# Ledger of designs, part 13: VH-VL binders against Large ribosomal subunit protein bL21 (rplU)

Target 1, 133 residues: Large ribosomal subunit protein bL21 (rplU), of Prochlorococcus marinus (a2c733)
Amino acid sequence: MAEKPAAKPKAAAAKAEAKDQSDSYAIVEASGQQFWLQPNRYYDLDRLQAAVDDTVTLENVLLIKDGKNDTTVGQPYVKGASVELKVMDHRRGPKIIVYKMRPKKKTRRKNGHRQELTRVMVQSISIDGKALS
Key: E = the ipSAE of ESMFold2; O = the ipSAE of OpenDDE; V2 = 0.75 times the mean of E and O plus 0.25 times the DockQ between their complexes.

## First folded at step 4 (VH-VL; framework fv_nezutatug)

Design s59 (from n3d with heavy chain G32Y, light chain D50K; at its last look DockQ between E and O 0.02; V2 from the best seeds 0.00; counts 0 for: pae E 15.3 > 2, placed apart)
Fold by OpenDDE, look of step 5:
Structure s59 (fold): chain C 133 residues (1-133), chain A 120 residues (1-120), chain B 107 residues (1-107)
Amino acid sequence: as target 1 above (133 residues)
Amino acid sequence: QVQLQESGPGLVKPSQTLSLTCTVSGYSITSYYYWHWIRQHPGKGLEWIGSIYHSGSTDYNPSLKSLVTISADTSKNQFSLKLSSVTAADTAVYYCARSEWELFGYFDYWGQGTTVTVSS
Amino acid sequence: DIQMTQSPSSVSASVGDRVTITCKASQGISSYVAWYQQKPGKAPEPLIYKASSLQSGVPSRFSGSGSGTDFTLTISSLQPEDFATYYCQQANSFPYTFGQGTKLEIK
């Protein structure tokens, strides 16, 4: 009577803790530019009139994607949508040299520009006061 | 796997400029990563020197800001540290490191470090 | 600048002991704290990020907790390979700053 080999216990698939990379994002308008924002990410926006550690709320939300849910597109903004930002730092961008030459007019201008920026962290994206998962 | 390797002179004379390069392999510098220089004086703790973003934006420790320049060469997948007017206080092990900005700036990969001695 | 006050500066423990290291920030930094282990002649290695998230490959005996200003690294059962220097770091804002370090020595 051949002893049936004991079935090796199926290694419990270690539930890969789904890196909560929430596929959620919002497109917002700030300072005349559009930004693609995701929760818990850092972005450089044009200089905000806020102090470091302040919370700033953006209400001009053009589009919201809540994970696997349907995309909500605003007309022009998504009603009740907001993005909460934490001001992390104020900084100056890299120096840009703008060189303008007008050959026929013998005019040459060399200007340096450093954009004033605010480093923000996206704390939450919300619709009607409910934060997206 | 991401690998960082520091390179540069192990000896620098006082008042000269310390120059180090970090070569990154196994990964390309992307917009979501910051590249850092950190040093450790013998028997002391860790000191953050500064960082560079792929856009060329830099952040420096205020205590060193006037003396530090960090630059990046994307074509070589390298970033560099220059520290001017060095003194004995700048003798340290220098590390380059990476952080994922979205993970709140912890240093996930480090170089092995390079020892720099400031001596006449 | 945000100061990170780490304590104790040194601790002597035996294999199997529970060890706790604390770090206090000079201001609220949410959960933006990381912990590192450094062995002599080696670079620091990340243990914990975001105050409580375990770095991949780090043994489960390591854990982090805290928010705001008070943070803790815990080793539940000390192993021989755990004797090293540990550092906390704030990642809330530039300049990034580290604790003074805690040297964990064998008793």
Scores: ipSAE 0.006, ipTM 0.621, lowest interface PAE 10.4, mean pLDDT 87
Fold by ESMFold2-Fast, scan of step 4:
Structure s59 (fold): chain C 133 residues (1-133), chain A 120 residues (1-120), chain B 107 residues (1-107)
Amino acid sequence: as target 1 above (133 residues)
Amino acid sequence: QVQLQESGPGLVKPSQTLSLTCTVSGYSITSYYYWHWIRQHPGKGLEWIGSIYHSGSTDYNPSLKSLVTISADTSKNQFSLKLSSVTAADTAVYYCARSEWELFGYFDYWGQGTTVTVSS
Amino acid sequence: DIQMTQSPSSVSASVGDRVTITCKASQGISSYVAWYQQKPGKAPEPLIYKASSLQSGVPSRFSGSGSGTDFTLTISSLQPEDFATYYCQQANSFPYTFGQGTKLEIK
């Protein structure tokens, strides 16, 4: 009986996938997190306040890999670089349950929440208006 | 179990618009599934044409350059393909297919296919 | 676009044989590969997803392996119903692309 492998942490898995390819990608900073984004791939991100088919532009680009050899590193951001995302859909993810104890009563409080996700497509990665591919 | 059935004309003249419909049973097209059109050219293998998401958003193969429109009719539980300005190169068997949200791009159910010949 | 190249284009085998079909991607696609079986006059049927996960209802004699650019489909002991054309497909990026197919023929 084989057990399916546990899913890798999202950030680590995304970084490993990007490193496996010798093609174009960008590393972008948003809300204190780094995202490894490849053109024409979809990604599930924490819920964005945008409508389906809206375009979201990310400008805090830390690094661009343009093909096999070309790499541009920001200081800290690559000047004139941007990543354009199209919102594909919204979905609720897994439920997370949190238990809290009251100091004097020692009564457990059960608090549940669900992670909300937005699926996006990377439409383009560009520097100074010129797309990488 | 989900079932998909293609329908449309078997013969289309060059320069006309090809219209095909996929009827879905067993699942609502507004559920969290994705719906695709895929064609198979004689001797050339399989080509993904495009997809429509449960939200109504679409994505198309860039090689078809605005010649393709995919739309949904939720009241009939159908989605449709329109391919404009057809040529002999569009002669193929056309399939509709499904993928799950978590397995987008993996086609787990297919229709039986409908043969389309483009000739004068 | 990512090109998927299958080898061989055709293979002749006998019932009970072990058959291996290979698929090469023109760039890294991690484990985002599917395999399909197609019989004459029928739609393709899924066999493998995520390079190595067996689709529900598919016999255990089918297995997939590989990651990055090189992938294989193996049939450990060929049965009469396995004579068909097999296709690989990448699910890494748009547009999704398929291999040219491998025809498995009776010897």
Scores: ipSAE 0.572, ipTM 0.805, lowest interface PAE 1.9, mean pLDDT 84
Fold by ESMFold2, look of step 5:
Structure s59 (fold): chain C 133 residues (1-133), chain A 120 residues (1-120), chain B 107 residues (1-107)
Amino acid sequence: as target 1 above (133 residues)
Amino acid sequence: QVQLQESGPGLVKPSQTLSLTCTVSGYSITSYYYWHWIRQHPGKGLEWIGSIYHSGSTDYNPSLKSLVTISADTSKNQFSLKLSSVTAADTAVYYCARSEWELFGYFDYWGQGTTVTVSS
Amino acid sequence: DIQMTQSPSSVSASVGDRVTITCKASQGISSYVAWYQQKPGKAPEPLIYKASSLQSGVPSRFSGSGSGTDFTLTISSLQPEDFATYYCQQANSFPYTFGQGTKLEIK
């Protein structure tokens, strides 16, 4: 079913590479999309205008799951919450993203498209300036 | 929640350059979307002008390619249309619009439209 | 360029009628068709994408069908707010092109 609003609830489209396993995560809204971000994992997001090694802060946090604690849900955003990202690289994605079968995708458009992406590392998830993980 | 607003002059003289700006609110122009200009001619219907992706990559209607420039200003969350050497045939209502990357070519949000007249 | 041809150019109908509007592509475009509704002085509003998928918030009396070159928009049990101009549009290839429109008028 297609949604009229711009934001779709999606699982992260990144290949997860675990440095340290954690039950904590945040759901953030950025540019009308939702991202499920876990600390110490890499994600490929839509291209950011930050330089490699810069820190980018996401503040529109819809939900935080603190591993041992209950979920904190925003109204619509969790007050004082933020997610810090470190920019690792800028790259181009594949012409399609295969998370569902698209058997006739190649007949859709003569001109292909590659999405511009930024790979980030989730450094921390914080509330009121205090990191949760 | 997405809002698109067109702005620019309503009257342009022949042979001059038409310049329009679309201001996007509720979303970053750098997200997973295409941003488009579409115009509607009196009596001739709807015509896609072109699109821009947040990377700066553009696609233009071949009939207009040498005359059209679409650009983005990410710091202002805006994208713009420049159409050079206008004639009376460029009189139309100009819309900015959005499409999702998975559903590109399906215009899910449109601006209100701005009327541009090319005269005298 | 892919030409989209709508039929009929106009329809006069009463509230409660079933209305069918057709759109023919000049070449095969799979299911890459959208339908829009436009009222005077306003921008087009999306109704249908991918030939048959209903845009969020659109009433279920609207439906779309077709594949290849022949597509239809159907309004079951026409309502007063449905009197408008309807456009089909192909999303198969650049340049994206629109049908010439079908005006649906109250009888």
Scores: ipSAE 0.000, ipTM 0.508, lowest interface PAE 15.3, mean pLDDT 78
ESMFold2 (binder alone), look of step 5: mean pLDDT 91; pTM 0.943

Design s6 (from n3d with heavy chain S51Y D59E L103T)
Fold by ESMFold2-Fast, scan of step 4:
Structure s6 (fold): chain C 133 residues (1-133), chain A 120 residues (1-120), chain B 107 residues (1-107)
Amino acid sequence: as target 1 above (133 residues)
Amino acid sequence: QVQLQESGPGLVKPSQTLSLTCTVSGYSITSGYYWHWIRQHPGKGLEWIGYIYHSGSTEYNPSLKSLVTISADTSKNQFSLKLSSVTAADTAVYYCARSEWETFGYFDYWGQGTTVTVSS
Amino acid sequence: DIQMTQSPSSVSASVGDRVTITCKASQGISSYVAWYQQKPGKAPEPLIYDASSLQSGVPSRFSGSGSGTDFTLTISSLQPEDFATYYCQQANSFPYTFGQGTKLEIK
């Protein structure tokens, strides 16, 4: 199967198209998904097993763009690269409405789910201890 | 129907600690919103100081170099700012403000502001 | 820090005029910009968020536009209550930063 495309956390997804192309960012792999992350910006991710104000370090960095400098591409991961996230908040997201239809269409169920989310701030993106920002 | 009200001394001596409190009415401080302090220097623009979430999570403007502490008192529905080692540069109007989860970084409700003068 | 620069620093206008003020970010901030109105002795009041979204209760003569680094606030037909100082603010990155303000004065 093909590699999964880079995923953008809910908070950043709708605004990606208006972004300045020169901005620094990292693409990181976590929980089987790819995330696009910029320094000093918040993102909403699926619930993390970390306490508020904890720092979560992601080391499976697939790509780093350092502003106007060259892009570093991993093989598959950029050696010495890391992204530090600070947990800001845990929250239940909006209710997700799921419709289930049976083949005979005798029953139609409406189920509500609330996604559990963790809001994080990208504290730093670094290669060998040197921050991008 | 959210109201924010700042309170605290209007005059602080250099090198002392500035202490301000924001009282929130019409809405619980524990209801998943972010609570901010913002100041305005005389004749100048606005400067964001920091926020607190009721869980104890805080973030501060790095330019204040660990001189800032923001805390919450959920039993009184209040949050407070302490700014240590003040100088004349800390003379400003201080506002408390709110931001929502989904429009984080946009300040939708502000207090009326309280003037703080730092002088001997 | 992202620097927000407003122009002009002051503008004189008459009731009924179209007024435009601009805000420039030192880095790309997508659409993460807000505009506030402040009258003497009062707290700032939100006008626009996310570059072009009008805050509830704000008159439709106010509009915002722009993306990336260049943003504009427009008042299509100035009213007497609109004479105030206007501030832009970026909400892209910590720390959040504001422009220096544009004072709108009676001509």
Scores: ipSAE 0.383, ipTM 0.747, lowest interface PAE 3.1, mean pLDDT 83

Design s60 (from n3d with heavy chain Y53F L103T, light chain D50K)
Fold by ESMFold2-Fast, scan of step 4:
Structure s60 (fold): chain C 133 residues (1-133), chain A 120 residues (1-120), chain B 107 residues (1-107)
Amino acid sequence: as target 1 above (133 residues)
Amino acid sequence: QVQLQESGPGLVKPSQTLSLTCTVSGYSITSGYYWHWIRQHPGKGLEWIGSIFHSGSTDYNPSLKSLVTISADTSKNQFSLKLSSVTAADTAVYYCARSEWETFGYFDYWGQGTTVTVSS
Amino acid sequence: DIQMTQSPSSVSASVGDRVTITCKASQGISSYVAWYQQKPGKAPEPLIYKASSLQSGVPSRFSGSGSGTDFTLTISSLQPEDFATYYCQQANSFPYTFGQGTKLEIK
């Protein structure tokens, strides 16, 4: 699937937003990618199978940083950690153009493809039911 | 050109529900924008109340908790604010505003504002 | 909630002066800050978004800079129409919050 090109910029953006060492965040594994998520912030992810205003829970949490406190690292996942996302909307992203070339005696085909994205708001990051700051 | 216009009663009694409507012209509210309500208390700064996306998803300022509801009427190209159980502290100028998908929290167009006084 | 603190709360200046207004966030907000200008009796008007991007139609004498927690709005050569109140706003996380405002007055 052509989801990966859309996922790469979001992963990089999430990392950049976590540069401030005083901020709370979680690193989660979703759709084969790692995302650096902060509470009360929106993100665009590859299309999720959920309706608008549904809550999606991510439990494959690789790392949690609780502000100025110690960092908890998973092996590979942090036990009892979860990130709750609220689905805000779904949309089609930029059009992806895919060219297929076949062996001799075939014609070149151009195929247009649009990425599907879901905008989510990070409602909470928690470990053992306790929300981070 | 995007234009936003607030409308609603200028005087509301304490404990009643304040209802305001924002009429959008020049663009459809279903065209991938976020629509916001922001207020400004007399002599004080600006306070974001909440937002609605074109899909109907809403986000509200936690300080207003369960008192606020924002909804959209796509057939009239309008979105509305209801603030329940008002008190004198809700006296303010109320603005509606827009932001784009890429800049969700940046308000690029504003209505002229409507003054609401809460008084018995 | 992220607190936005502006400095100064008021400033007196003359036409032609260089004016700077600062805004500090209580935690990191990357580049997600916007600046607005408000004249008495009117709605705020956007000036800057994403810390340094100038809104279409805004004069080039306005500029923004900063990242992380410290941000600055600069007016390079003050004009008569620039006397107004200026607000910063963080767009990093909910709830969106504004600074208390800086009133720019004629000297």
Scores: ipSAE 0.292, ipTM 0.739, lowest interface PAE 3.9, mean pLDDT 83

Design s64 (from n3d with heavy chain T30S S51Y L103T, light chain D50K Q55Y A91Y)
Fold by ESMFold2-Fast, scan of step 4:
Structure s64 (fold): chain C 133 residues (1-133), chain A 120 residues (1-120), chain B 107 residues (1-107)
Amino acid sequence: as target 1 above (133 residues)
Amino acid sequence: QVQLQESGPGLVKPSQTLSLTCTVSGYSISSGYYWHWIRQHPGKGLEWIGYIYHSGSTDYNPSLKSLVTISADTSKNQFSLKLSSVTAADTAVYYCARSEWETFGYFDYWGQGTTVTVSS
Amino acid sequence: DIQMTQSPSSVSASVGDRVTITCKASQGISSYVAWYQQKPGKAPEPLIYKASSLYSGVPSRFSGSGSGTDFTLTISSLQPEDFATYYCQQYNSFPYTFGQGTKLEIK
């Protein structure tokens, strides 16, 4: 009966990136940043410490939308939720970040630094080991 | 100009392994892009089989994953498809194709296609 | 998997006609749809990518539109060389999937 409460401001802002109401996605926190991730899609993220073809599991899941079914909001994290990423490549150049909420705490440096990126494929989004429908 | 050319046997017996090679000219396969295999069954639509990424990473259509292997020979600028335990349902025209890394899956260059018949 | 459904399955038209082909995705794919033209005995050739961007060298009579789940390919004034089968394809998510095709036939 009662409408579910609004997500926290940061998660709500990231949710605005969703393209379709029936889309499944997760909002996850990694390395102080928030990412909006859909299953079976590719993303370029800031460099991850993992080898090509490794699987990286993200467990700090702030929100899950399961298509037209439920939207689960974490308090702060959704219990039992995880996102598995497959590392495809390490690259240099511009990055694709859906949402970035972390203030930058860069050490004062004289060195020029190019963006280092890791291309990942979202293999699965799951709750308690069960993949999204 | 980028060109792709398929090659391999046109006739394969049931239960054997289908092996096809795509030769790429005009671009080095290790320098970028996704390199794909796509097939088209007689009188039917297109079915994506799998790819090899320029880094060597591969992914396959889940419906075929246990049966398919894609590999690359960068010294020959070729990538190859092996499909094991073929049946009559694997009779199709097989294409190799390229997709741009930024677009992830639309196919901008295609080979001419090679017909494979699975029959005893 | 994302299912791509084209309509109509076939259409008969005359030279000079405006032809519209539609493609519907089973879930949202943003603008990540491409359209291909295939003539008998030939490989598919790209026409449109990102729903509405015309591929290099493709005549301006071809156009695409749509976003989310509903997409359209339009040929504004049909020419003899346009009689072919047309396919839509999504590349929003793995695995990549194609529509069943629309055969454009001479009336």
Scores: ipSAE 0.393, ipTM 0.742, lowest interface PAE 2.9, mean pLDDT 82

Design s7 (from n3d with heavy chain S51T E100Q, light chain D50A)
Fold by ESMFold2-Fast, scan of step 4:
Structure s7 (fold): chain C 133 residues (1-133), chain A 120 residues (1-120), chain B 107 residues (1-107)
Amino acid sequence: as target 1 above (133 residues)
Amino acid sequence: QVQLQESGPGLVKPSQTLSLTCTVSGYSITSGYYWHWIRQHPGKGLEWIGTIYHSGSTDYNPSLKSLVTISADTSKNQFSLKLSSVTAADTAVYYCARSQWELFGYFDYWGQGTTVTVSS
Amino acid sequence: DIQMTQSPSSVSASVGDRVTITCKASQGISSYVAWYQQKPGKAPEPLIYAASSLQSGVPSRFSGSGSGTDFTLTISSLQPEDFATYYCQQANSFPYTFGQGTKLEIK
């Protein structure tokens, strides 16, 4: 099998993208989580209430890095910054089934579950209407 | 087993619209997969043209975006490419291809390709 | 766009040889790389996805490795049916782009 983005794409994908700082990106806050977003890349997020081809605008931008390593840090948010996402698709993630185990860990999940996801494409990152990518 | 087959005219005149169809057998185009057009120009190599998602949404290579339309006919289990205002630079072998949702950018099944020549 | 550059452009080898082909991305693409084999007059066939995962049905003599910007396809013991052109492709971001190809020829 191929290595794929981790089973919880929000946190794991954001950390993976943080290690790849060769291009423009934004760190945004949504639903109590931080996301590392690059232009022209798709990301799988928890289900959004938006239709396919809708544009979702994220305005709680914590940090923007442009292609020349110029960084703008929010206090806590970068004023006038936004990230536009295009909704590509909705689906359910893979069903995760685990066998019953000895209770050595405190938290135990149900043996079968499925996450609902929305795939988005990052269309643009901007500050005060100026697109960076 | 899933099979993809391209069809369309082998010769098209400059400034006309190129129309190609991909017929999918062995699997429904509306279930779980994404469908792509890719071309290979002699001397330029492989170029991704665009995709249609199983939801019906499309994305195109920016270099071709204003010239390309990809659409699906679910009743015939087909998807098609229209490329407008063709020139000699559009002479190529055209392939249709599939990718899985989890492996979106990886093309796991390809048609055999159809040769298109643009000349007057 | 992300540029994919393959080395060498051609390689001559004999049956039983170990062959390596490399691919360099113009920017970091993690492990989002595929490899394809193409024989004259035929469509490309997938060999490797996610840099190192073998496509179902592909012989185990094929392997892929690498991350970031540098990737390698290895054929551990070349067979007669392996003479073909090989392409790498990045699956990191739109538009998806391919290397220029490496032609593997009989010595």
Scores: ipSAE 0.554, ipTM 0.783, lowest interface PAE 1.9, mean pLDDT 83

## First folded at step 5 (VH-VL; from nez3 with heavy chain S51Y, light chain D50K; framework fv_nezutatug)

Design n3h (at its last look DockQ between E and O 0.22; V2 from the best seeds 0.00; counts 0 for: pae O 9.5 > 2, placed apart)
Fold by OpenDDE, look of step 5:
Structure n3h (fold): chain C 133 residues (1-133), chain A 120 residues (1-120), chain B 107 residues (1-107)
Amino acid sequence: as target 1 above (133 residues)
Amino acid sequence: QVQLQESGPGLVKPSQTLSLTCTVSGYSITSGYYWHWIRQHPGKGLEWIGYIYHSGSTDYNPSLKSLVTISADTSKNQFSLKLSSVTAADTAVYYCARSEWELLGYFDYWGQGTTVTVSS
Amino acid sequence: DIQMTQSPSSVSASVGDRVTITCKASQGISSYVAWYQQKPGKAPEPLIYKASSLQSGVPSRFSGSGSGTDFTLTISSLQPEDFATYYCQQANSFPYTFGQGTKLEIK
């Protein structure tokens, strides 16, 4: 019986439906995942080590789009780029049940997992200390 | 069921500070919701003023940011609006409202509104 | 700020009529739209959230549709209690903004 590979929890990439191309956005790396972030929007990231109402700055910015301006792509990160986040709340994701069976060893394991998440609001995207419009 | 009720002076003089309070009943303001102020000028549309989160976090309409303060008194289960330096343009019906965490920006419960007139 | 352009500004209809109100956002806002009903001297009451989800207790004759920039509120068969002003609102970004309103009057 072939071990069905545990479907990687599709990170509910909040399909940030492509806002109008006129809006500024950044692609950032956080907790080993990539996120499409826009100012004044909310996102669920993996648990941040910050308190509610704290401001967190992400510096691993892979790409920045400044409104109608050209896209800046980092190698691997955009130098001087940062995203300022406000921590809104800590929450737990949906319960995922992982079932593993090893037929030859007659072992069955059922584990429940809830991902710890942090909801953040994007306050600003900046390059070299200048906030993007 | 959650109920919201606005209270405050119905008349404010120009350049003074408008102060309103929203009393919440049937639900604790510390339970993880956003609490909003919204106003409606006579014959005009609705304008969102700002919110306070149960943690004390606030955000305001940029057009009013310099003039607005929203605070909460958890002991009284109330949250308040202060608008400084009022003008005739601030004459409106003021509403407090709620939105759920998962549905931020969707106002599911409203107060009845309180009319504030700015006049000399 | 995101502007919500609502149309028409007013509509006259009869009981039993199908009524459609539209709202256009100045930019793409996905499905982050709410609709409210306001009667004279009363606070707005929620009808629709997330563009198409009915608020609890709202009659099924109300429906919402749309995504991106164009949104619609439909009343399939107008009832006497439905004569009011209706507002769309975007919940996509701060600051939240409302449409200008549509006054639904009896013909």
Scores: ipSAE 0.007, ipTM 0.625, lowest interface PAE 9.5, mean pLDDT 88
Fold by ESMFold2, look of step 5:
Structure n3h (fold): chain C 133 residues (1-133), chain A 120 residues (1-120), chain B 107 residues (1-107)
Amino acid sequence: as target 1 above (133 residues)
Amino acid sequence: QVQLQESGPGLVKPSQTLSLTCTVSGYSITSGYYWHWIRQHPGKGLEWIGYIYHSGSTDYNPSLKSLVTISADTSKNQFSLKLSSVTAADTAVYYCARSEWELLGYFDYWGQGTTVTVSS
Amino acid sequence: DIQMTQSPSSVSASVGDRVTITCKASQGISSYVAWYQQKPGKAPEPLIYKASSLQSGVPSRFSGSGSGTDFTLTISSLQPEDFATYYCQQANSFPYTFGQGTKLEIK
């Protein structure tokens, strides 16, 4: 198993370092849970009572980071902050089977459970009517 | 295992609507996967166009959003792309592709591609 | 949109060589990166997802690493079938975007 040398690139352009200029997020509270939400990303939440393509607005924003500014922390919620979500789809998650299996036991007890999920896309994060992304 | 095959006209005139169909075999289009269109421009590279989920949910690249419609025909196990008001910039190889639900944005199966030329 | 910048644009290598291709994102994308191989006249084929997970059926000589903004694809002990163009792609946020490609050719 001989180690062979790495191939060298033919012409390496000058290295360019990407500049981070759009790092915005919000931490929200929904259904007793906290979610770290970034714009243009999808997340799976407990099933929402909303139709596909509906917009859902979350207003219980605990913290917001504007890429242009420092963080804003709520007491308990940031006033004027909201996150708009688009409902992408609804699905049951992977089946989780709760049962007790014994060696040579012929009968198994099953208690199947699948979490009902709604996948959402973060459309915007806003504070005081101004979208941060 | 899964096979995707694009079909449609290879030549489209400017300002017309490009219409492509992807036929899926080896798996049902309704089985909880995302179905995408992706194109590859000559010399420019790959561009994601959008997806459809069997529920009817769609999302499109913002650069194309007003011009693109993706739809599905579950009875034929097909999904389609319509791109309106085409220009020479829409000349590309068009691929259909799949993502697993847990891995949206990761394209595990691709069609062979169909070349579309937009020319007067 | 998140820009994905690959380096180098091309690599000339021999069978048995080790090759490293890099990809840089314009902002943090965690580990949401895929790598694809494309041969002339064919569609891209997946190699790596989630920065380092090997797609089923892909030989173990392919590996991926990185997090944040800097990612690499490594091919150990090149085989004749590995001469192709390689693309990185971010799966972090819409719209999903690709690097411009790296052509790996025979020396």
Scores: ipSAE 0.540, ipTM 0.814, lowest interface PAE 2.1, mean pLDDT 84
ESMFold2 (binder alone), look of step 5: mean pLDDT 92; pTM 0.949

